# Designs tried in a protein design chat: VHH binders against o75319. Part 225

Target 1, 181 residues: o75319
Amino acid sequence: GNHIPERWKDYLPVGQRMPGTRFIAFKVPLQKSFEKKLAPEECFSPLDLFNKIREQNEELGLIIDLTYTQRYYKPEDLPETVPYLKIFTVGHQVPDDETIFKFKHAVNGFLKENKDNDKLIGVHCTHGLNRTGYLICRYLIDVEGVRPDDAIELFNRCRGHCLERQNYIEDLQNGPIRKNW
Below, E stands for the ipSAE of ESMFold2; O stands for the ipSAE of OpenDDE; V2 stands for 0.75 times the mean of E and O plus 0.25 times the DockQ between their complexes.

## First folded at step 14 (VHH)

Design np46 (framework vhh_4orz_3)
Fold by ESMFold2-Fast, scan of step 14:
Structure np46 (fold): chain B 181 residues (1-181), chain A 120 residues (1-120)
Amino acid sequence: as target 1 above (181 residues)
Amino acid sequence: EVQLVESGGGLVQAGGSLRLFCAASGFTFSSYAMAWLRQAPGKRREWVAFITSAGRTYYADSVKDRFTISRDNAKNTVSLQMNSLKPEDTAIYFCAAKDWPALYGSYDYWGQGTQVTVSS
């Protein structure tokens, strides 16, 4: 189907690179079949994603897709030069330790392999906000030693929208540091 | 052995300039990220400038537009050009190296530091 995800139009397509990191967050791109229900300025296809990243003078080296569906776009819609990783996450609940481990492992592997360049890790869920913000902040807190409030502030500022789910915020601020990656 | 040796510190009047140097040896300099951190009297150590192995630079808000970090891989040197110095810039400045392309987290190697004193 070509139905637009609920509230998808309410969010900026792409945030800014998070300074001092390799992360950039965005909402899910929508393949061309969705464009019949969108004004030209509302379109955000995989091609539009790469154009917007390029407009910021940045380059994607990895996309991590956190959605629990493949209906919005296909990996084949992305340039062959950019690796794509799917980590299935259910919305509304805090990601489990296995999901957190997969995310950290993927990020660490990318950084180790790409230390001689400045390519970005693009992370998205449906809105590029709650699951995306949680996993990025969890990485910064657990792996990079960033204070929880500072990680959340950095993400909110760069994404252009604040994390909305209180259970995610609560876990980031008061949950245990997970030493798995 | 690994060594990071800072130089270029000293006493300068407010509004003046200093250039700090860090000479690195004992590791593959070109593959490491380099940073300058400082510790002011009565304060914790804080980062001021960071340069990745690829040459991307980051600056703390307090020094943005005044400080410039650069590296010379042929000479295994990282430099910090400090302009429009303020009394608040008075600190011991440390060179640090990291085999990791992220600003945050721990550094692998540290210099002994060089004193910068800015008088009003």
Scores: ipSAE 0.240, ipTM 0.632, lowest interface PAE 4.4, mean pLDDT 91

Design np47 (framework vhh_4orz_3)
Fold by ESMFold2-Fast, scan of step 14:
Structure np47 (fold): chain B 181 residues (1-181), chain A 120 residues (1-120)
Amino acid sequence: as target 1 above (181 residues)
Amino acid sequence: EVQLVESGGGLVQAGGSLRLFCAASGFTFSSYAMAWLRQAPGKRREWVAFITSAGRTYYADSVKDRFTISRDNAKNTVSLQMNSLKPEDTAIYFCAAKDWPILYGSYDYWGQGTQVTVSS
């Protein structure tokens, strides 16, 4: 349906590139059919996403969509030159090891194939915050050896919003490292 | 045989400048990301500058707008131009290399380090 996700308007559309990484986080883009419920300054279509990335002098090389739905936009709404990967994740619960492995594998594959450029991995869930921040931080902690608090601070600063779900924060700070990447 | 050799360190007064060099051999330099990290006495090693194989640069907040990292793939060198030096910049400076475009985590190769001392 054409119902705007709860609290979607409360979040900045696109964060900043996380320095020293290839990650950029954003909230879910909404296809044209949603625009009747939005003021012009609230619109954030797939086209708007790419315009905002370009305004930061960045370029997307991959989009990882973590939402549990296909209703917000379709892959065909994206430029054909940008790969799209869907990883279905349920909100509110910490992603399982299989989901974490899929995310890590996709990131590592992209980085190996894109050593000769500096294109970004764009990651989003509905708000581009909790599931998105969890998986990006989990990657940095488990694969890159970043201290949990440093990963969380970097994500929060670059996203422009702090991770909200305490169970996600708790898992990042005190949970086990997942080695099935 | 992989080797990273730093040079250009020394003693300088606050407000002065130094340029560090790192000469690399034994690996395909142009495909590696390069970094400068520093370690002050009694402190943990911290990164200061990073350059990707594609030439994108990143700086720690403490050195931003004062330090500039650059690379010369024809000469297999990475350099760090350090301007407006402060006593807090006193440390051993290491160059490091990794075949991975992420600043954080472990590096594949390390130099032995070069001492930088900034007096007030």
Scores: ipSAE 0.561, ipTM 0.801, lowest interface PAE 1.8, mean pLDDT 92

Design np48 (framework vhh_4orz_3; at its last look DockQ between E and O 0.67; V2 from the best seeds 0.00; counts 0 for: pae O 2.2 > 2)
Fold by ESMFold2-Fast, scan of step 14:
Structure np48 (fold): chain B 181 residues (1-181), chain A 120 residues (1-120)
Amino acid sequence: as target 1 above (181 residues)
Amino acid sequence: EVQLVESGGGLVQAGGSLRLFCAASGFTFSSYAMAWLRQAPGKRREWVAFITSAGRTYYADSVKDRFTISRDNAKNTVSLQMNSLKPEDTAIYFCAAKDWPHLYGSYDYWGQGTQVTVSS
C-alpha cells in the first residue's frame, strides 16, 4: 500500500545534528509512489532527505531504519556510498535488549570506522520521534554516561519535537542501564 | 609513556588574553579528540572546549565567542586561545584526550593542569 502514515505530515522532515554527537534524526522518507497523496511542500523523498542534510552542511555516513515495514522506500533509493541498516521495531513498546544492543553495536562500529571524517548517523522510525529518540537517548545514557534528562532535552531540542510516549521517557529516566558487550 | 603537558598559564588582568598549549606524546594524536576542561576552587571540573579528530569544535556557553580551540597534528599539540578573560575564568586548566568523537563520556588521558589566574 501507499497510505501516508498517520500524523506523518505533522512532523518536521529532519532535525538538526545533535551537538557533541554524530546523530541526526528524521521522519521516514517516502518513495515517489506516495507523492500523489502529498502537496509539493509535503514531499520528503530519499532525495529530499539528502538535499536537506547537505543544506545543513552535513553528510550522512549511515542510515538506521527502525520502521517495522519496508513499504515506504527501498535501500536502492539511497546513494551506494551510504550504508543502510534495518532494525525492525514495533511502535508503542520500549525496544527490547536485543534491539538496544544491535543499535549500540552499529553506532560504535560506525564511529570506530569513521574517525577520519565527520559523517552523521541518521536514525529514523515512522515519525523520527519515539523509537528514534528512545534509542539515541538510550545510547547516550548507557554508553556515554549522559544524564537521562539531559539526553532527552538534547534530542527534543535538535529534533524540534518532544518525545511523546511516557513509557519511553520513564524507561530512560528510571530504567536499568543496558550493558551488553 | 603517554603524556599530555600543558603550558602557557599565568596571571593576567581582566580583559586580557592568554594562550594555552598542550604537547601530546605516546599515542596516535591525529585520531584522538582533544579537550580543555577547567576546575575552579570549590567547584566541579567542567568542560570548556572540544575538538574532534576531524577538526570539529564545540564550546561551553560560558566561553563561546571568547575562547578558540585548535590543533596541529604535525606537532602533536592542541591550543586554547583565551580572549576577554574574566575573574570567573580563574581555574586550573586541563588538557584531555580520548579515542572517541563524541563530547560526552570519560577521557582516556589527562594532563596535570596549568593555573590561570585572572585579577579584577
Scores: ipSAE 0.739, ipTM 0.877, lowest interface PAE 1.0, mean pLDDT 93
Fold by ESMFold2, look of step 15:
Structure np48 (fold): chain B 181 residues (1-181), chain A 120 residues (1-120)
Amino acid sequence: as target 1 above (181 residues)
Amino acid sequence: EVQLVESGGGLVQAGGSLRLFCAASGFTFSSYAMAWLRQAPGKRREWVAFITSAGRTYYADSVKDRFTISRDNAKNTVSLQMNSLKPEDTAIYFCAAKDWPHLYGSYDYWGQGTQVTVSS
């Protein structure tokens, strides 16, 4: 069914652009069929996402959906033509190397092809926090050489919530060095 | 041949101002992000200011509100206006360019540097 994901209401819908990058993080938007169980002020639809991005004077150029399910919304429900990529990412465990590689590849491709604009890469999982924060930080650390603590601090501040899963935090801080290809 | 040529450095008293310029040639300037970095004697090189090809700017905390980076795509130049200079700003200032929109990461091209010396 169309039950509201657990604790989804506890998180701010959309973060802020991470300065120095093209990243913005948000929780999963929910299509209309979910709204029966939401108060008006709790709703966060695909349309609401784009309105909130526009209110920040930003524009999405890519959405990377990290959820392990396909039930929350469909790409055709998006109000604008924006490239969409799903990378099935299992929750509760550190993403495997193939998942990390897919994310790095998608980000690198977008940045290469979008040098002439200022469009953002929107990244979300269910809550826009743990899987999302892990992969964004993993990219910044591995590809761009950002110190782990600096990447985590930047993500936490711009998302408006701190990374919660200790296994993710420990892997970012002390985990193995990974290839970028 | 790619060239980045800095100018405008010199000796200035604390509280003073300088404007640095970087003239770029040999690449598609408008598609590159540009930066100013600096290196004091015995210290690591650090970034100072960054401007994307789209014109978005970022500054190191130590220079926020005192320094302004700008670019002129018609003239292929980047400038750094430096106000309220402090002795700690003394360094060789380098212009750098990369074909990448993020602040972080490596640069593709570097200038030779220009010395800025701030006396108390």
Scores: ipSAE 0.707, ipTM 0.862, lowest interface PAE 0.8, mean pLDDT 92
Fold by OpenDDE, look of step 15:
Structure np48 (fold): chain B 181 residues (1-181), chain A 120 residues (1-120)
Amino acid sequence: as target 1 above (181 residues)
Amino acid sequence: EVQLVESGGGLVQAGGSLRLFCAASGFTFSSYAMAWLRQAPGKRREWVAFITSAGRTYYADSVKDRFTISRDNAKNTVSLQMNSLKPEDTAIYFCAAKDWPHLYGSYDYWGQGTQVTVSS
C-alpha cells in the first residue's frame, strides 16, 4: 500500500557526505502516490533526493536500496545514469553475512570503477539510519580498518541522527569482523 | 622501490606558516589517494588531510580552513600548506599513500615523517 512508514517524517531526508568516504545516507524517497498523504514540506521524492544532493554540490554514482519492500519507489524513477542496487535487508536484526558481503561487494565494485571521480554511494533503508548505518559502519570497520566508535560517530554526525539499535551498535563495537570475500 | 620523502618541516612561531612536500616514487602515483597524518608526543596518530586520486580533499576539523592539501600528478608530489599554525599543531607529519579513495584505515606506503614544531 501507500501508507507512510512509521516515524519516516521524523528523520532528515538526506545526510551529508561522510568526509573521507564516498557514502551518503538518506531516508527512503517516496513516489508520487504518497504525496497526497504528506504536507508539501514533508514530501521527499526521488526527484527531491537528487535536488538535495545537487544542493550539496555532490553527485550520486550509485544507489543502494536496503529496504525490504519495493513499494516506496521504482528504479525507473531514477536517472538512467545512476545505477540502482537492491539488497533486501530485514529490519531490526543484524544483517546476515550474505547481506554484508553483498553490500561490501557492491561498494568495492563501485570504488574500483569510479577511481577517477568523487561520485557518491547513496545508501538508504526506510529511515536511512539503522540498517544503513550498520552496513556503512561495518564496511568502514571491516574493509577500511576504522575503529568502531569512530565509524559510528562519523556516520551519526553526517546522517544527523544517531544509530538507534543497540544490537547493531553492539555488533559493530564487539562483533567479529566479517569476511570481505 | 617505493619511496615517500617528506620535506619542509621545521620550527615556526604561532601564527606562522609552513609548506610540507612529499615526493613519491616507485608506484603509480596518480592512482593513489594521498594523505598527511601527524603524531604528537603522547598522542595517537591522526589524519590531517586527504586527497583522492580524483583530487577531492578532506580535512580534519582541527585544521579546516588553515591547511590545504594539493597534489601534482605530473611531478608525483603532494603538499600541505599550513597556515595560522598553533602550538597544538606540533607533531611529526607523515606522508602516506592509499589505494582506496577513503582516508580511513591502513595506508599502503609511508614516509619517514618530518618534524613540525610550533612555538608559543
Scores: ipSAE 0.256, ipTM 0.645, lowest interface PAE 2.2, mean pLDDT 93
ESMFold2 (binder alone), look of step 15: mean pLDDT 87; pTM 0.879

Design np49 (framework vhh_4orz_3)
Fold by ESMFold2-Fast, scan of step 14:
Structure np49 (fold): chain B 181 residues (1-181), chain A 120 residues (1-120)
Amino acid sequence: as target 1 above (181 residues)
Amino acid sequence: EVQLVESGGGLVQAGGSLRLFCAASGFTFSSYAMAWLRQAPGKRREWVAFITSAGRTYYADSVKDRFTISRDNAKNTVSLQMNSLKPEDTAIYFCAAKDWPTFYGSYDYWGQGTQVTVSS
């Protein structure tokens, strides 16, 4: 449909690059058909995403879309030069091991192929917060050996919003390390 | 075959400067990220500065705005300019390399270290 996601307006469009990583998190971009429901300062289209990334002197090399829908924008709305990966995730549930594995593999593959540049991996769900923050933090904890509280603090600070779902936070802090990358 | 050799350490007074060098050989230097880590007496090793193969730099909060990391791919060297040194900067400084663009996690190659001592 043409309705904007619940609470979407409450979140910053794009966070900051997470230092020491290639990650940047953002909320779902909304294609032009949604702009009738938005004031000019509320618009965040795929084009707006790339403009905001450029304003930070950064460049996207991959977008990982964690939403369970394709109604907000289409891959065709993105520049041909930026790869797009869809990983379907449902909200509220901690992503399963298969989803975590796919995310880690995509990130590791991108990093291996982009050693000669500083391009970012853009990650989003609907709000760019819970599923997005979980998977980024899970990667940092499991693959990069970051302490859970440090990973969460880094994500929260750079996203500009704190992870909200307690089950996600609990899994990050006390769940098992998954050796699946 | 693979070697990282640090130099430039020494004794300086607080407020002074030192420049550390690391000469690399035995691997494709230009494709590796380079780092400086330090270990103070009785403490765990901690990272200080990191430079990606593309030249992007990162610094630990404790050294930000005082230290500058740089690399010279033609000479296979990485250097660390250390300004406004504090007694707390006293440590053995290690050069390290990894074939990965993040400063977290393990490093592939390590130097032997060079001592930096900052007197009050």
Scores: ipSAE 0.556, ipTM 0.807, lowest interface PAE 2.1, mean pLDDT 92

Design np5 (framework vhh_4orz_3)
Fold by ESMFold2-Fast, scan of step 14:
Structure np5 (fold): chain B 181 residues (1-181), chain A 120 residues (1-120)
Amino acid sequence: as target 1 above (181 residues)
Amino acid sequence: EVQLVESGGGLVQAGGSLRLFCAASGFTFSYYAMAWLRQAPGKRREWVAFITSAGRTYYADSVKDRFTISRDNAKNTVSLQMNSLKPEDTAIYFCAAKDWPTLYGSYDYWGQGTQVTVSS
């Protein structure tokens, strides 16, 4: 069925910009067909996402969708001016090196092409927390040289929720640096 | 030939103000993020203020509300207005540039630095 993701209502729709970066994290937007199961104040559609970003005086330049499904919303539900990139990631497992590589290349490509503006890279998985936080922190650690605990703290503070998966946290703190990707 | 040249340093009493300037040449200034970093005697260099190509600013906690970074793309300059100076602000101040819009990571170009001395 058209089931709302488990615990989706427990998370803030969208975090705030991570200062010193172009990242903003949010939970998956849900298309119109899900709204019959939600109170008005619980709705978070693609339109709601863009309204909330504008309320923070920010602008999205890219959306990276890390979910392993396409059932929550369609790219056509997004403004045509905002590029959409799908990177299929399985929940619960630490993302593999190929996935980390794809994420880093997408981020680096966006930053290189957007030197003349301040547009954000919006990143989400289902809850905008574990896979999202892992890949953003992995980027900051491997590419930007941020200390793991500082990257995690920055993400947690800006998302408004702490990374929950211990295997993700352990990989970020003690795992190998993926510098050649 | 890339150059960053700092000016405006000097001696000032605690509570005073100074304005530092950095003149840039040899690269597309408007595409670069600019920063001020400082190094006190016997200590590591630390960042103080950062301005993105789009004009967004960031400050270290130690200088927040006292220092203001700004840029003038028409003149290829970045400046640092330093108010309410403390003896702890005594350091050599370096201008730095990076072709990347994030606060973190290394810088591509550095100036030679300008001395700021704040007396008690």
Scores: ipSAE 0.640, ipTM 0.839, lowest interface PAE 1.6, mean pLDDT 92

Design np50 (framework vhh_4orz_3)
Fold by ESMFold2-Fast, scan of step 14:
Structure np50 (fold): chain B 181 residues (1-181), chain A 120 residues (1-120)
Amino acid sequence: as target 1 above (181 residues)
Amino acid sequence: EVQLVESGGGLVQAGGSLRLFCAASGFTFSSYAMAWLRQAPGKRREWVAFITSAGRTYYADSVKDRFTISRDNAKNTVSLQMNSLKPEDTAIYFCAAKDWPTYYGSYDYWGQGTQVTVSS
């Protein structure tokens, strides 16, 4: 269906680039069929996403979609020049090691292939907050060696909303580092 | 042989300016990101400024609007212009390089450091 995701309107569409990283987080874009249920100020289509990124003087080089559905928009709604990666991630549960490793592999591959530019990795789930913030912070902690509280603070500040799921926060702060080896 | 050699450190009065240089050799400088980190006695080492291979710059909040990082790929040099210096800026400043476009995490190569002392 064309029902707006619960609480979707409560969140800012796009955060700011996380300084010193290639990450930018946002909530799920909604294709044109959802616009009949939205005021003009509430619309956030795939086109709106790219316009808002350009307004920040940034450019997307990859979109990672963490939602467990394809009903909100299709890859075909995105510019052909921007790669799209789907990682089906269940909400509420801390992402499993396989999901974490898929995310890390995608990010590492993008960064190696884009050393000569400053294009961003756009990451979203439904609200661009819990699954999105968890996986970005997990990457910063495990791969970049950032301290957990620093990673969480950086994400919260740049997204404009704080991570809400206590089990995700607890795993980031106290959980084991997920090494690929 | 990979080398990063810092220069330009010294003693300066609060409110003054200083310019640090880092000369790199032994690797493909233009493909590496470059950073300045600092460590005060008894303190944790902290990141200060970062410049990507493409020229994008990042600064720690403590130095934003006072410090400017730049690079010269023809000369294999990265520099840090430090203005409005404060006693709290007193530290050993390290030049570092990595082939990864983020300022977080480990660096591949490090210089020996250069002392900066800011007096009141």
Scores: ipSAE 0.222, ipTM 0.615, lowest interface PAE 4.7, mean pLDDT 91

Design np51 (framework vhh_4orz_3)
Fold by ESMFold2-Fast, scan of step 14:
Structure np51 (fold): chain B 181 residues (1-181), chain A 120 residues (1-120)
Amino acid sequence: as target 1 above (181 residues)
Amino acid sequence: EVQLVESGGGLVQAGGSLRLFCAASGFTFSSYAMAWLRQAPGKRREWVAFITSAGRTYYADSVKDRFTISRDNAKNTVSLQMNSLKPEDTAIYFCAAKDWPTWYGSYDYWGQGTQVTVSS
């Protein structure tokens, strides 16, 4: 179906690079078939994503897609030069340890292979906010040793929108460190 | 035994310059990223400059265009050239190392710090 995700238009397409990290967050790009339901200024296709990243003088080296669907765009809609990783996550629930492990493993692998460049890890769910923000912050807290409030503040500032799900925020602030790497 | 030893701190007048050095030993220096962080009285420690193992450099907005970080892998040293110093640059400056290409978060190794005081 070509139904625009609920509230998708409420969010900025792409955030800013999170300084001191390799992360940039964005909302899900929508393939051309969705443009029938969008004004020209609302369009955010895979091509639009890469143009907006380039406008910030940044370059994507990896996309991690956290949505539970392939209906919004297909990997074939992305440049072949940019690796794409799908990690299926269900909304509303805090991601489980297996999902957190997969995310950490992918990020760590990318960073080890990209020490000699400045390419970014692009992370998105449907809105590029709750699942995206949770996993990025969880990585910063568990792997980088960042204080939870600092990680959340950095994500909120750079994404341009604050994490909305209280259970995600609570887990980041007071939940256990996941030592699954 | 891992050690990071800072030197070059001191008292300087506003508008002056200082060069800080950090001598590293006990780890494979060339594979580590190096950073300078500072802590002013009553404030949290903040990142100032970062250099990756590949030599890419990054600077906090407060010091951009005034400070320059560099490294010498043959001598296991990282240095910070500080120009156009301001009273607000007064802080203890720490050298830190991590084997990751990101400056945010924790570091694997820390020096003891060197005091920089900038008088008005």
Scores: ipSAE 0.372, ipTM 0.716, lowest interface PAE 2.8, mean pLDDT 91

Design np52 (framework vhh_4orz_3)
Fold by ESMFold2-Fast, scan of step 14:
Structure np52 (fold): chain B 181 residues (1-181), chain A 120 residues (1-120)
Amino acid sequence: as target 1 above (181 residues)
Amino acid sequence: EVQLVESGGGLVQAGGSLRLFCAASGFTFSSYAMAWLRQAPGKRREWVAFITSAGRTYYADSVKDRFTISRDNAKNTVSLQMNSLKPEDTAIYFCAAKDWPTRYGSYDYWGQGTQVTVSS
């Protein structure tokens, strides 16, 4: 069905680029069929996503979709020129090592293949907050050597919303560094 | 031998301006992203400005519209123009280089820093 995700309207559609990185976070875009439940100013379609990113003078080179569903939009709703990667993640639980490694591998591969441009990696879950923030911060900590508190502060500031799940925050601050498999 | 040498720091009154320079040697400067970070007394080091090898610029919210980062590949320099300085901008300013995006992890090279003090 066309049920709007719980609390989806509570979150800013798109954050700003995280400075010093290629990351930008956003909430899940909703395809046209969801518009019947939304006021015009609440709409955030795949097209709206790309328009908002261009308004920031940025360009997407990859979308990583962390939702556990394909019901909100489909890859076919995106421009053919932008690669799309699906990594199925379950909310509430800290992502497992396999998920973390898939995310790191995708980011590393994108960065290696995009040396000659400044295109962004767009990352989203349902709200673009907890799973999204966890994986971006985990990458910055484990791969980029950023201090956990600095990574979390940078994400929170750029997303415009603070990470909400205490178990995610706890793992980022005190958990082990995950090495690539 | 890789070197990053900062200059241009000093004392300035609130509302004033300073221009910092970083001279780079020992690596292919044009291929590296360059950054300015700062560390205030009793605080953690924070990023303030970043410029990619392609010339794209990024700024921390605290300095946006006041600071401008630029680079000169012919001279192997990166500079930071700091306008409308505030006492809270008082810090040691560091130049850093990164083989970004293909070399992951923290910055590859760091300067020794230059002191900026803004009096109220």
Scores: ipSAE 0.000, ipTM 0.197, lowest interface PAE 14.3, mean pLDDT 87

Design np53 (framework vhh_4orz_3)
Fold by ESMFold2-Fast, scan of step 14:
Structure np53 (fold): chain B 181 residues (1-181), chain A 120 residues (1-120)
Amino acid sequence: as target 1 above (181 residues)
Amino acid sequence: EVQLVESGGGLVQAGGSLRLFCAASGFTFSSYAMAWLRQAPGKRREWVAFITSAGRTYYADSVKDRFTISRDNAKNTVSLQMNSLKPEDTAIYFCAAKDWPTLWGSYDYWGQGTQVTVSS
């Protein structure tokens, strides 16, 4: 099965880069086998992703894939020049501390190696919204010291859609800061 | 010893211009991101402009299209061109440096600040 994810068509393919950060969020790209189920204007393949990033005068340096599946596209569908990291996350649940740590470690490692350029870290789950927004905001709050409401507002504005899951929003606003792993 | 030394502050009338300079020494300037932040009387410090080591610039909404940040790696200097100044731009302006490519979070080094006063 090449079934289109539920509500996938409801979301913009790619947001805008988040100012002052290296983050850009997007929904999961769908490999060519899904295109027979999509109108031309609905297609969002890995190639389409890179074209849309280029249209914004940006360049990807890392992709972090937060989906719990590899059915949508394969790492081989991406240019070899762009590293790909898979962090398996279950939807609906606030990511556990191990997952948060892996995300932070990957982001910090990328930033250390890419101080001399402005390449972006592309982050996606299925819709590029809840798990994606949670982990990006968690990084901004815990590592960068951004106030929770400011982090959420910045993500919502740049993604073009608001975080929907109340348990994620509640954890970001009132949950403990996860530092010093 | 690491130093950031600001200059160029002063008194100007609304609508006027000033150019601030920050001279850096004691670290590998070209590898650091640089920022200008300001603090008005009785208010907390806020960021104004940021420039990455690669030269990409970011501005707070309050100063966008009026201020321009630039850097000269040969001279270890970052500058802030301030145009169309408003009374609400009155503040002490600080130069700051960090060995990290993001705007948010802590800065490694700070200057002592330079006073900018804009009269109506």
Scores: ipSAE 0.675, ipTM 0.845, lowest interface PAE 1.0, mean pLDDT 92

